# VHH binders against o75319, part 64

Target 1, 181 residues: o75319
Amino acid sequence: GNHIPERWKDYLPVGQRMPGTRFIAFKVPLQKSFEKKLAPEECFSPLDLFNKIREQNEELGLIIDLTYTQRYYKPEDLPETVPYLKIFTVGHQVPDDETIFKFKHAVNGFLKENKDNDKLIGVHCTHGLNRTGYLICRYLIDVEGVRPDDAIELFNRCRGHCLERQNYIEDLQNGPIRKNW
Short names: E, the ipSAE of ESMFold2; O, the ipSAE of OpenDDE; V2, 0.75 times the mean of E and O plus 0.25 times the DockQ between their complexes.

## First folded at step 3 (VHH)

Design u34 (framework vhh_4orz_3; at its last look DockQ between E and O 0.75; V2 from the best seeds 0.00; counts 0 for: pae E 4.7 > 2)
Fold by OpenDDE, second read of step 4:
Structure u34 (fold): chain B 181 residues (1-181), chain A 120 residues (1-120)
Amino acid sequence: as target 1 above (181 residues)
Amino acid sequence: EVQLVESGGGLVQAGGSLRLFCAASGFTFSDYAMAWLRQAPGKRREWVALITSGGYTDYADSVKDRFTISRDNAKNTVSLQMNSLKPEDTAIYFCARYSDEDLGYPFDYWGQGTQVTVSS
């Protein structure tokens, strides 16, 4: 059935825009079928996502979905005006070079095509924390030249939660730079 | 209720091939990624292969280029073609549903498993 992910309720639904970037991280929105298992105040649907983004006076220009499932919501649940990109990312290991490249390519493509606006790149996995944080930080480190600890700190602060997986943190801090092309 | 039933295991000589099958029921099959796991005696259970609804696949390094996972969403089945089998591949193989659980074990259901034994 529609099982609520473990500890999903414990995480803020939407983070803050990361200053100096176009990134915003959030936990996975859940389609209507999950609502019967949630208190009203716990609900976070695709519609709620957009409402919360608007409340921050921001606008989403792209959604990157890193989950490895389709059970949470459907792309059809999103406005047609916002592109949706799926990058299947396994949650129990550091993303491979191909996944990292796909993410970088998507971000760079978006930035190239959206120079005339300030729309955000929304990134989420299940909790919008570990996979999400890793790939955003990996981008900042590899592409923007940000110091690893600074990238991690920035993400943690803006997401309102800290990266939890030590293997992700270790790879960000001490792992090799991944190719950007 | 979610049910996963494995079949196809057996005894095979090193270098041989087997094809495992899994029949799934009790959930919307096309919403979930599926996986094969294995557990050898005295070892921890490890994931072997993953496949999304759309056919995207991932493999453990130990089985890459030897094993192939596939699925049929119309029949609610997932299969594992195992070629160039090695004694190290001896294990109980489980069909598992990938729940995308990030903080815990990422598989929420699996079958009783099917024994695969590779003799040297």
Scores: ipSAE 0.394, ipTM 0.715, lowest interface PAE 1.2, mean pLDDT 94
Fold by ESMFold2-Fast, scan of step 3:
Structure u34 (fold): chain B 181 residues (1-181), chain A 120 residues (1-120)
Amino acid sequence: as target 1 above (181 residues)
Amino acid sequence: EVQLVESGGGLVQAGGSLRLFCAASGFTFSDYAMAWLRQAPGKRREWVALITSGGYTDYADSVKDRFTISRDNAKNTVSLQMNSLKPEDTAIYFCARYSDEDLGYPFDYWGQGTQVTVSS
């Protein structure tokens, strides 16, 4: 359906690149069929995403889509030069180990293949906040050894919105490290 | 007007099988992930199985390897095959539409439910 996700308009479309990382977070882009329900200034299509990234003098090299739906936009709506990866991630619950490992492997593979450039990994769920923030922070903590509170603060500052789900925050702060295989 | 109508519940002995059905109407069914939730007496409602529009599935740990969710987008139906049923599976089973939302309630529409009772 063409209904706008609840509270989607409440969030900034795109955050800033997280300094010291290749991550940038954003809310889900909405294909043209959604635009008749949006004012011009509220539109955030796949094309708008790339325009906003360029306005920050950044370039996307990978999009990781964490939504549990394909109704918002199609991979074909993206430039064919930018790889798209779908990781179906259930909201509300802390992502399971399988999902965490898929995310980590995608990130590690991108970084290995993009050593000679500064392209970003764009990560989004519906709002670009809870599932997105959890998996980015989980990567920073488990793989890069960042302190949990520092990872969360960095994400919140760069996204422009604070991670809201308490169960996600608690797992990041006190949960076990998930080792990459 | 969104409607979800469940059927297929009943009484079954431990170790038995049941198949639940959900008929959906009033929306573009193929655009939404669908779920089965359950509510046992004195407990909160919990989801047990999810299926995306394209057929990717997820299961709660308690039902993994015993339950199978499937859908038919041409018929606007979602079903739940329940095998190796346990007394702990006794609950009212609800069909729900998944909103893919992290901030409110993740399911925006549900049916009235169908009772499943598993005897020991």
Scores: ipSAE 0.613, ipTM 0.826, lowest interface PAE 1.7, mean pLDDT 92
Fold by ESMFold2, look of step 5:
Structure u34 (fold): chain B 181 residues (1-181), chain A 120 residues (1-120)
Amino acid sequence: as target 1 above (181 residues)
Amino acid sequence: EVQLVESGGGLVQAGGSLRLFCAASGFTFSDYAMAWLRQAPGKRREWVALITSGGYTDYADSVKDRFTISRDNAKNTVSLQMNSLKPEDTAIYFCARYSDEDLGYPFDYWGQGTQVTVSS
């Protein structure tokens, strides 16, 4: 079904660009069939996503969808000019090395292809918080050399909500550096 | 109403094979990842295998290379082929719908289960 994800309404739709990076995080946009269950001010569609990005004077150059389902929206709901990548990421567990590698590979490929512009990588899971925050921070730590607590603080501030899953936070803070990019 | 009905369980000799089936109804089956869980006597329920809407599969280490999950979106079914069965595979096996929400319990619906007993 098209039931609204638990607590989805509790989170800001779109965060702010993370300074010094090409990342912006957001919760999953919902296709029109979900809107029957939403008040008008609660709606956040694929079109709303792009309007909110433009309102920040930014432009998306890639969307990375980390959800383990395809029920929320179809890639066809996005502008054809914006690349879309699905990386199936199992929730509730720290992402495995293969998933981390796929994410790093996608980000590095984007940065190479977009070195002459300032377009952003949009990343989302269901709430745009735990899986999204983990993989963005893992990239910043492993590839950019950012201190774990600095990466987490930057993500939390720019997303507008704090990472919640203890196992993700502990892996970022105390886990090994992954050199798989 | 969401329903998941498992079948195909039974008694099998160690080293043998079984195929479990799950019939799904009451939801848009092709939109959801599906899983098999199991619960052995005195142990917690554990994830065994998962298959996405698009057919990507993932397995617990204990069953890797022995079990194969598959789905038929036209018939709203998910299957688990279990080969090289061991006594430690003895459990009630549940077909489950994977919750794609980040918070809460990882599975939002499961059936009554089907018993698999592996004798040595």
Scores: ipSAE 0.180, ipTM 0.559, lowest interface PAE 4.7, mean pLDDT 89
ESMFold2 (binder alone), look of step 5: mean pLDDT 85; pTM 0.853
OpenDDE, look of step 5: ipSAE 0.112; ipTM 0.540

Design u35 (framework vhh_4orz_3)
Fold by ESMFold2-Fast, scan of step 3:
Structure u35 (fold): chain B 181 residues (1-181), chain A 120 residues (1-120)
Amino acid sequence: as target 1 above (181 residues)
Amino acid sequence: EVQLVESGGGLVQAGGSLRLFCAASGFTFSDYAMAWLRQAPGKRREWVALITSGGYTDYADSVKDRFTISRDNAKNTVSLQMNSLKPEDTAIYFCAAEYPDDSYYGMDVWGQGTQVTVSS
């Protein structure tokens, strides 16, 4: 469908790069069929995403799409030079271990292949907040050894919005470390 | 692995009834809104009926009072009871789920549908 996701307009399109990491978070881009329901200043297409990243003097090297749908935009709407990875992640519930490990493997693989450049890993769900923030923070805690509260604070500050789901926050602060394969 | 499998379609005479079924697997069915959509030859897909996880129902004006949507969370099924069928109801009928990260009844179909043909 071409229905605008609930509260999508309430969030900034793109956050800032998370210092000390290769992550940048954003809300889902919406293909042209959604533009009829948006004012010009509310539009955030795949093209708009890349323009906003460039305006920050950054470059995307990978997009990880955590939405549980393919209706918002198609991989074909993205430049061929930027790899796209879909990880179907159910909202509301804490992502399962399989999802967490897929995310970690993708990030680790990107970092190994991109040691000689400054390209970013772009991560989004529908709002670029809860699933996105959880998986980025989970990576920082489990792989980089960042203190949970520090990871959450860093994400919140750079995204421009605070993680909203208490179950996600509780898991990050008090849940077990998920070991990589 | 998410799957939606439609069944129950067939050939029926005008004024007759059919009951369609959608079997869902691979997700927590009770958390999702479920819908029926249809596509007639040469026409765009149109929404027919919706049932939310809480049991709220809604219908397209063309089918109000003739069709009833229901769900059985224990069996992971959604059903569409179609009464007083008209030739204009001839279409392939699709089951769709509203994903947890979607709003405004944005529905995707994951099955091949079930054919309903109404003879005059």
Scores: ipSAE 0.016, ipTM 0.183, lowest interface PAE 6.2, mean pLDDT 86

Design u36 (framework vhh_4orz_3)
Fold by ESMFold2-Fast, scan of step 3:
Structure u36 (fold): chain B 181 residues (1-181), chain A 120 residues (1-120)
Amino acid sequence: as target 1 above (181 residues)
Amino acid sequence: EVQLVESGGGLVQAGGSLRLFCAASGFTFSDYAMAWLRQAPGKRREWVALITSGGYTDYADSVKDRFTISRDNAKNTVSLQMNSLKPEDTAIYFCAAWGDEDSYLSYDYWGQGTQVTVSS
């Protein structure tokens, strides 16, 4: 059935690089089998993702896929030169400490191995908004010491859409720092 | 044609066990997360267990350590092993394919359900 995810068309395909960081957020790319249900202007394949990143004069060095499924695209649809990491996250609930740790470890490892270039860490869930925004903001707060409201504002501005899940926002603003490096 | 067909429900005494099966067809099963939900008479449908395409599992607190979800991608099946059954586990059990939406348990496909009755 290759149906388009609910509200997927409502979101911008790719945000802008978050200034002062190596993060860029986007919605899930959809493989060729989905294109029969999309106008040409609505298509956002893995190839389209890389074209849009290049149009911003940026380059991806890592993709972190937070989706709960493999139905949208396959890792083999990506260029072989770009590492792909899958972290299975459940929508609707705040990611657990193990998931937060995996995300932080992947980001820290990338930054250590890429200090001589300016390549980006691309992060996405289905809409590139709630799970994506939560984990990026959690990293900025816990690891980089950014104030929660500042992290959220930066993500919202650069993604072009505001975090929608109140439980995620509440955890970022009032939850404990996860010191789980 | 997309189909999810549940089986394995029935009547069991408290403390007993049942295994539910769900046979899927008409979509690429291995690409979807699969879940079991249940609905008791007069109550809302509640999530019980899920398994991702990569094999990660999660459970509702009420069934944790008693129920085990598993899948067989070669056979397009998902199963739920239910141990130490309680009268409050009495419900119609539904198989569902997870839509991966950032919403509360949004699912793409649903089965018709199978009745589980646990007597005291």
Scores: ipSAE 0.021, ipTM 0.331, lowest interface PAE 4.6, mean pLDDT 88

Design u37 (framework vhh_4orz_3)
Fold by ESMFold2-Fast, scan of step 3:
Structure u37 (fold): chain B 181 residues (1-181), chain A 120 residues (1-120)
Amino acid sequence: as target 1 above (181 residues)
Amino acid sequence: EVQLVESGGGLVQAGGSLRLFCAASGFTFSDYAMAWLRQAPGKRREWVALITSGGYTDYADSVKDRFTISRDNAKNTVSLQMNSLKPEDTAIYFCATYLPDEDSYTFDYWGQGTQVTVSS
């Protein structure tokens, strides 16, 4: 399996910072070994990620990797000054409560330790869309008190792509709030 | 040089049980997710169970609560315990490596399969 993830080329590499938050979403970076299968304009390595963030006049302070694989890039490909957190999530399923708790804990910890700066929390899964959008929106709804439709609209606009999985959207709109985490 | 060898299939009566085994070689087994898929005569191949490198499991609705997938990283094996078998479970069962993804399940390193036949 050293192949490009299905539909990976269909998505913008990196979205915009979500206004009023510290979140920015992007698709999974692919290490140099994948570049032989990509045109120059399609390449999106870990280095390319940091270059694109810098081009937006932003700075990453944390990367949360939601993929259930380590085949796409290695943590060692990231600057040592940027913390990396792996939260294994399987595609297609709404993340379980333990996963949601881990995500919320990581975000809250980052925000507490970064009160005096404006560094971003970068979140990605394979496409930077369904698992990524779900967990960011879940955080905004449960912790920040944002209305579900407002959270989803904000994510969709800033990512440049709409959440695709109906089960994720349904849980965000009508599912229980995961309080006490 | 990558090989997956399925075994454990056979003929069983409805309500019975079988345990399938897959022996993997030629890759670092503990780093890969594994899946069981099946193909009934004249039907599309479908996944039935998966297990990630970290031990997370998932099942197709048709087999949920009847089948259990497990792995033994020391022996490079993945197993499928099949209980309460139904005639509609009749199929050739395949072992594959599995990569969870947002849009689809990607399967690599297909084995030859093992036949499971469930009689009425």
Scores: ipSAE 0.017, ipTM 0.223, lowest interface PAE 6.1, mean pLDDT 87

Design u38 (framework vhh_4orz_3)
Fold by ESMFold2-Fast, scan of step 3:
Structure u38 (fold): chain B 181 residues (1-181), chain A 121 residues (1-121)
Amino acid sequence: as target 1 above (181 residues)
Amino acid sequence: EVQLVESGGGLVQAGGSLRLFCAASGFTFSDYAMAWLRQAPGKRREWVALITSGGYTDYADSVKDRFTISRDNAKNTVSLQMNSLKPEDTAIYFCAAGFSDEDYYPAYDYWGQGTQVTVSS
């Protein structure tokens, strides 16, 4: 389907780089078939994503797509120079431990292979907020030892929108550290 | 050609059980989340149960602990085991396939035609 995801227009397309990290979060890019339902200033295609990242003087080295669909855009719509990783995550629910492990493994692998540059890990779900914010914060807490409230505040500030799902916030603040990275 | 075909509906007395089946064809079944929704006479369609491609399940509060959703990827089938049926479970039950989006019930790409479940007292 070519319908715009609910509330997708309510969110900024791309956040800013999270200082002290390699993360940048954004909402899902929409391929050309969606543009007939959008005003020119609302369009956010894969090309628009890379233009906005470049406008911030940043460069993507990896995209991690957390959506549970491929209807929004295809990997082939992205530049071949940027690796793409799909991690299917169901919206509405806190990601399970297997998903958390897969995300941590991908991030650690990227960082190990990119020590000589400052390229970013771009992470998105549909809105670039709940699943995206959860997994980034979970990584910062579990791997980098950041305090939960500090990780959440950093994400919220840099994304330009606050994590909305209480179950995600509760798990980050009070849930167990996942040692499966 | 995409098809979802429901079966297993029928008439049952309160407290009884039914098992619904949905046979899928024309798409890569294992890539899709599968769901059951229902529509009672004079009411809006409501979501009942979900199973993701990885086997994660979720249920509406009204059916939790009574209904169990499962899938068989080798047979391209999703099923709904309904126990302790109540008259208020009377509805047409629809099978749907789609992907989960952020904050909402999965956006369903494909729908079956429905199967009638009637629970009498």
Scores: ipSAE 0.016, ipTM 0.215, lowest interface PAE 6.3, mean pLDDT 88

Design u39 (framework vhh_4orz_3)
Fold by OpenDDE, second read of step 4:
Structure u39 (fold): chain B 181 residues (1-181), chain A 120 residues (1-120)
Amino acid sequence: as target 1 above (181 residues)
Amino acid sequence: EVQLVESGGGLVQAGGSLRLFCAASGFTFSDYAMAWLRQAPGKRREWVALITSGGYTDYADSVKDRFTISRDNAKNTVSLQMNSLKPEDTAIYFCAKYYDEDSGLYFDYWGQGTQVTVSS
């Protein structure tokens, strides 16, 4: 399973912390078996992820993996100290209510358990953009009461790439609020 | 070339069980999610079940708790255990390969299918 995802190289590996939040978005790190298909400067492993986060003077407290596969890396590739949550999320489609709820529940749980620190919630899909951006924005809109355009702008700016999927954007801007519990 | 060969279909009484099999070849089987689709006469092809390369499974609501999809990466096979069959389950069942496991319900290959008929 060493096929590099399409356009994976086109995206910045790690975004910036979203001000006022505990979120940071990144593209999927790839386990060592993918390295043979990449130039050294293109490599982005789980280890590289943590190094880049450290370079930003941040620390990950949770990783939420939204990819719909398990072939990119294993939870065992992550430090034991960082919880890993898999939420299988189909690409290109607006996540269903259950997926949205799972994401919100995970985030809320983390925040309750991590009030005494400033650790980040790392969220990624394949590119760390569309699915990732949607769910983060959905959380900000539904739970934090952020204006949809503000949430989208904040995410885009911090990720260094803009949400690309119109169905996601439209749902965020004009779609209904989803259940928070 | 990618090849998917379904087997195991047949005639069964309502309430009965069948197990479908699919033999895959021509691609790295373990890298791709697999699915079962079905098409009843006069109806559109519909998704029934999927299984990711890592073993995650999902089911259409109409078959949930009755059908079980599984795979054997060592043998390049995917199977569908169908229990508590209903006349409404009558269809041609297809084994399908996802184009990209991460991209959603998009299939680039499927077999010729196997007929499943459930009588009242």
Scores: ipSAE 0.029, ipTM 0.435, lowest interface PAE 3.3, mean pLDDT 92
Fold by ESMFold2-Fast, scan of step 3:
Structure u39 (fold): chain B 181 residues (1-181), chain A 120 residues (1-120)
Amino acid sequence: as target 1 above (181 residues)
Amino acid sequence: EVQLVESGGGLVQAGGSLRLFCAASGFTFSDYAMAWLRQAPGKRREWVALITSGGYTDYADSVKDRFTISRDNAKNTVSLQMNSLKPEDTAIYFCAKYYDEDSGLYFDYWGQGTQVTVSS
């Protein structure tokens, strides 16, 4: 079955680049097999993702997929020129320290290899909101030294939707800094 | 049609082991993460183990280090090896397709479950 994720249609497909960073967040693209259940204006395929990024005069250099599934699209559906990294995260759970470390390591590696360009790190979970926002904010807080409330506000503004999961927000605001990067 | 058929439950003494099986049909099995959930009498249904198509696993804290989930994509099967069973593990165990959702652990149940009873 081609089950459309619950509330997926409620979210903007792609946010804006987060100023002062290389991050851009979006909801999960859905491969062609899902289009039977979508109106033309609701479609958001991997191709549609890249079209919307270009419309913002931006370019993706890496996609980090945080979903716990492989059913929404395949890496082969992406352009060969854009690296794809899968980090499995379970919905509604705050990612563990090992997962946070993997995310930070991937981001740091990308930034080191892309000093001479302005390509973006695209990050998504199912809605591009809770797991996505958590890990981006965790990076900004732990690695860049951004104040938690400032990181959350920046993400919310640029994504166009506010982080919804109180456990994620609580961990960002009051949780320990993870020095695993 | 989508079908999930659980088997392998039974009565076992505390400290014992059981292996549960789930036979899946009617969908592209290798496209979905699979799960085992359980429901004890008078309690809320809870997930215990998850496995991605490629074999990455995750476990609830209550069963970590005691249970092992595995799958065979060629045979469309998921299994749950349960070791060091405790009376608290007594429940009906369900096999489910996992749908990745930000609002929680969304599962698609087609099975009736298999009863596991652990005596002291």
Scores: ipSAE 0.230, ipTM 0.583, lowest interface PAE 3.6, mean pLDDT 89

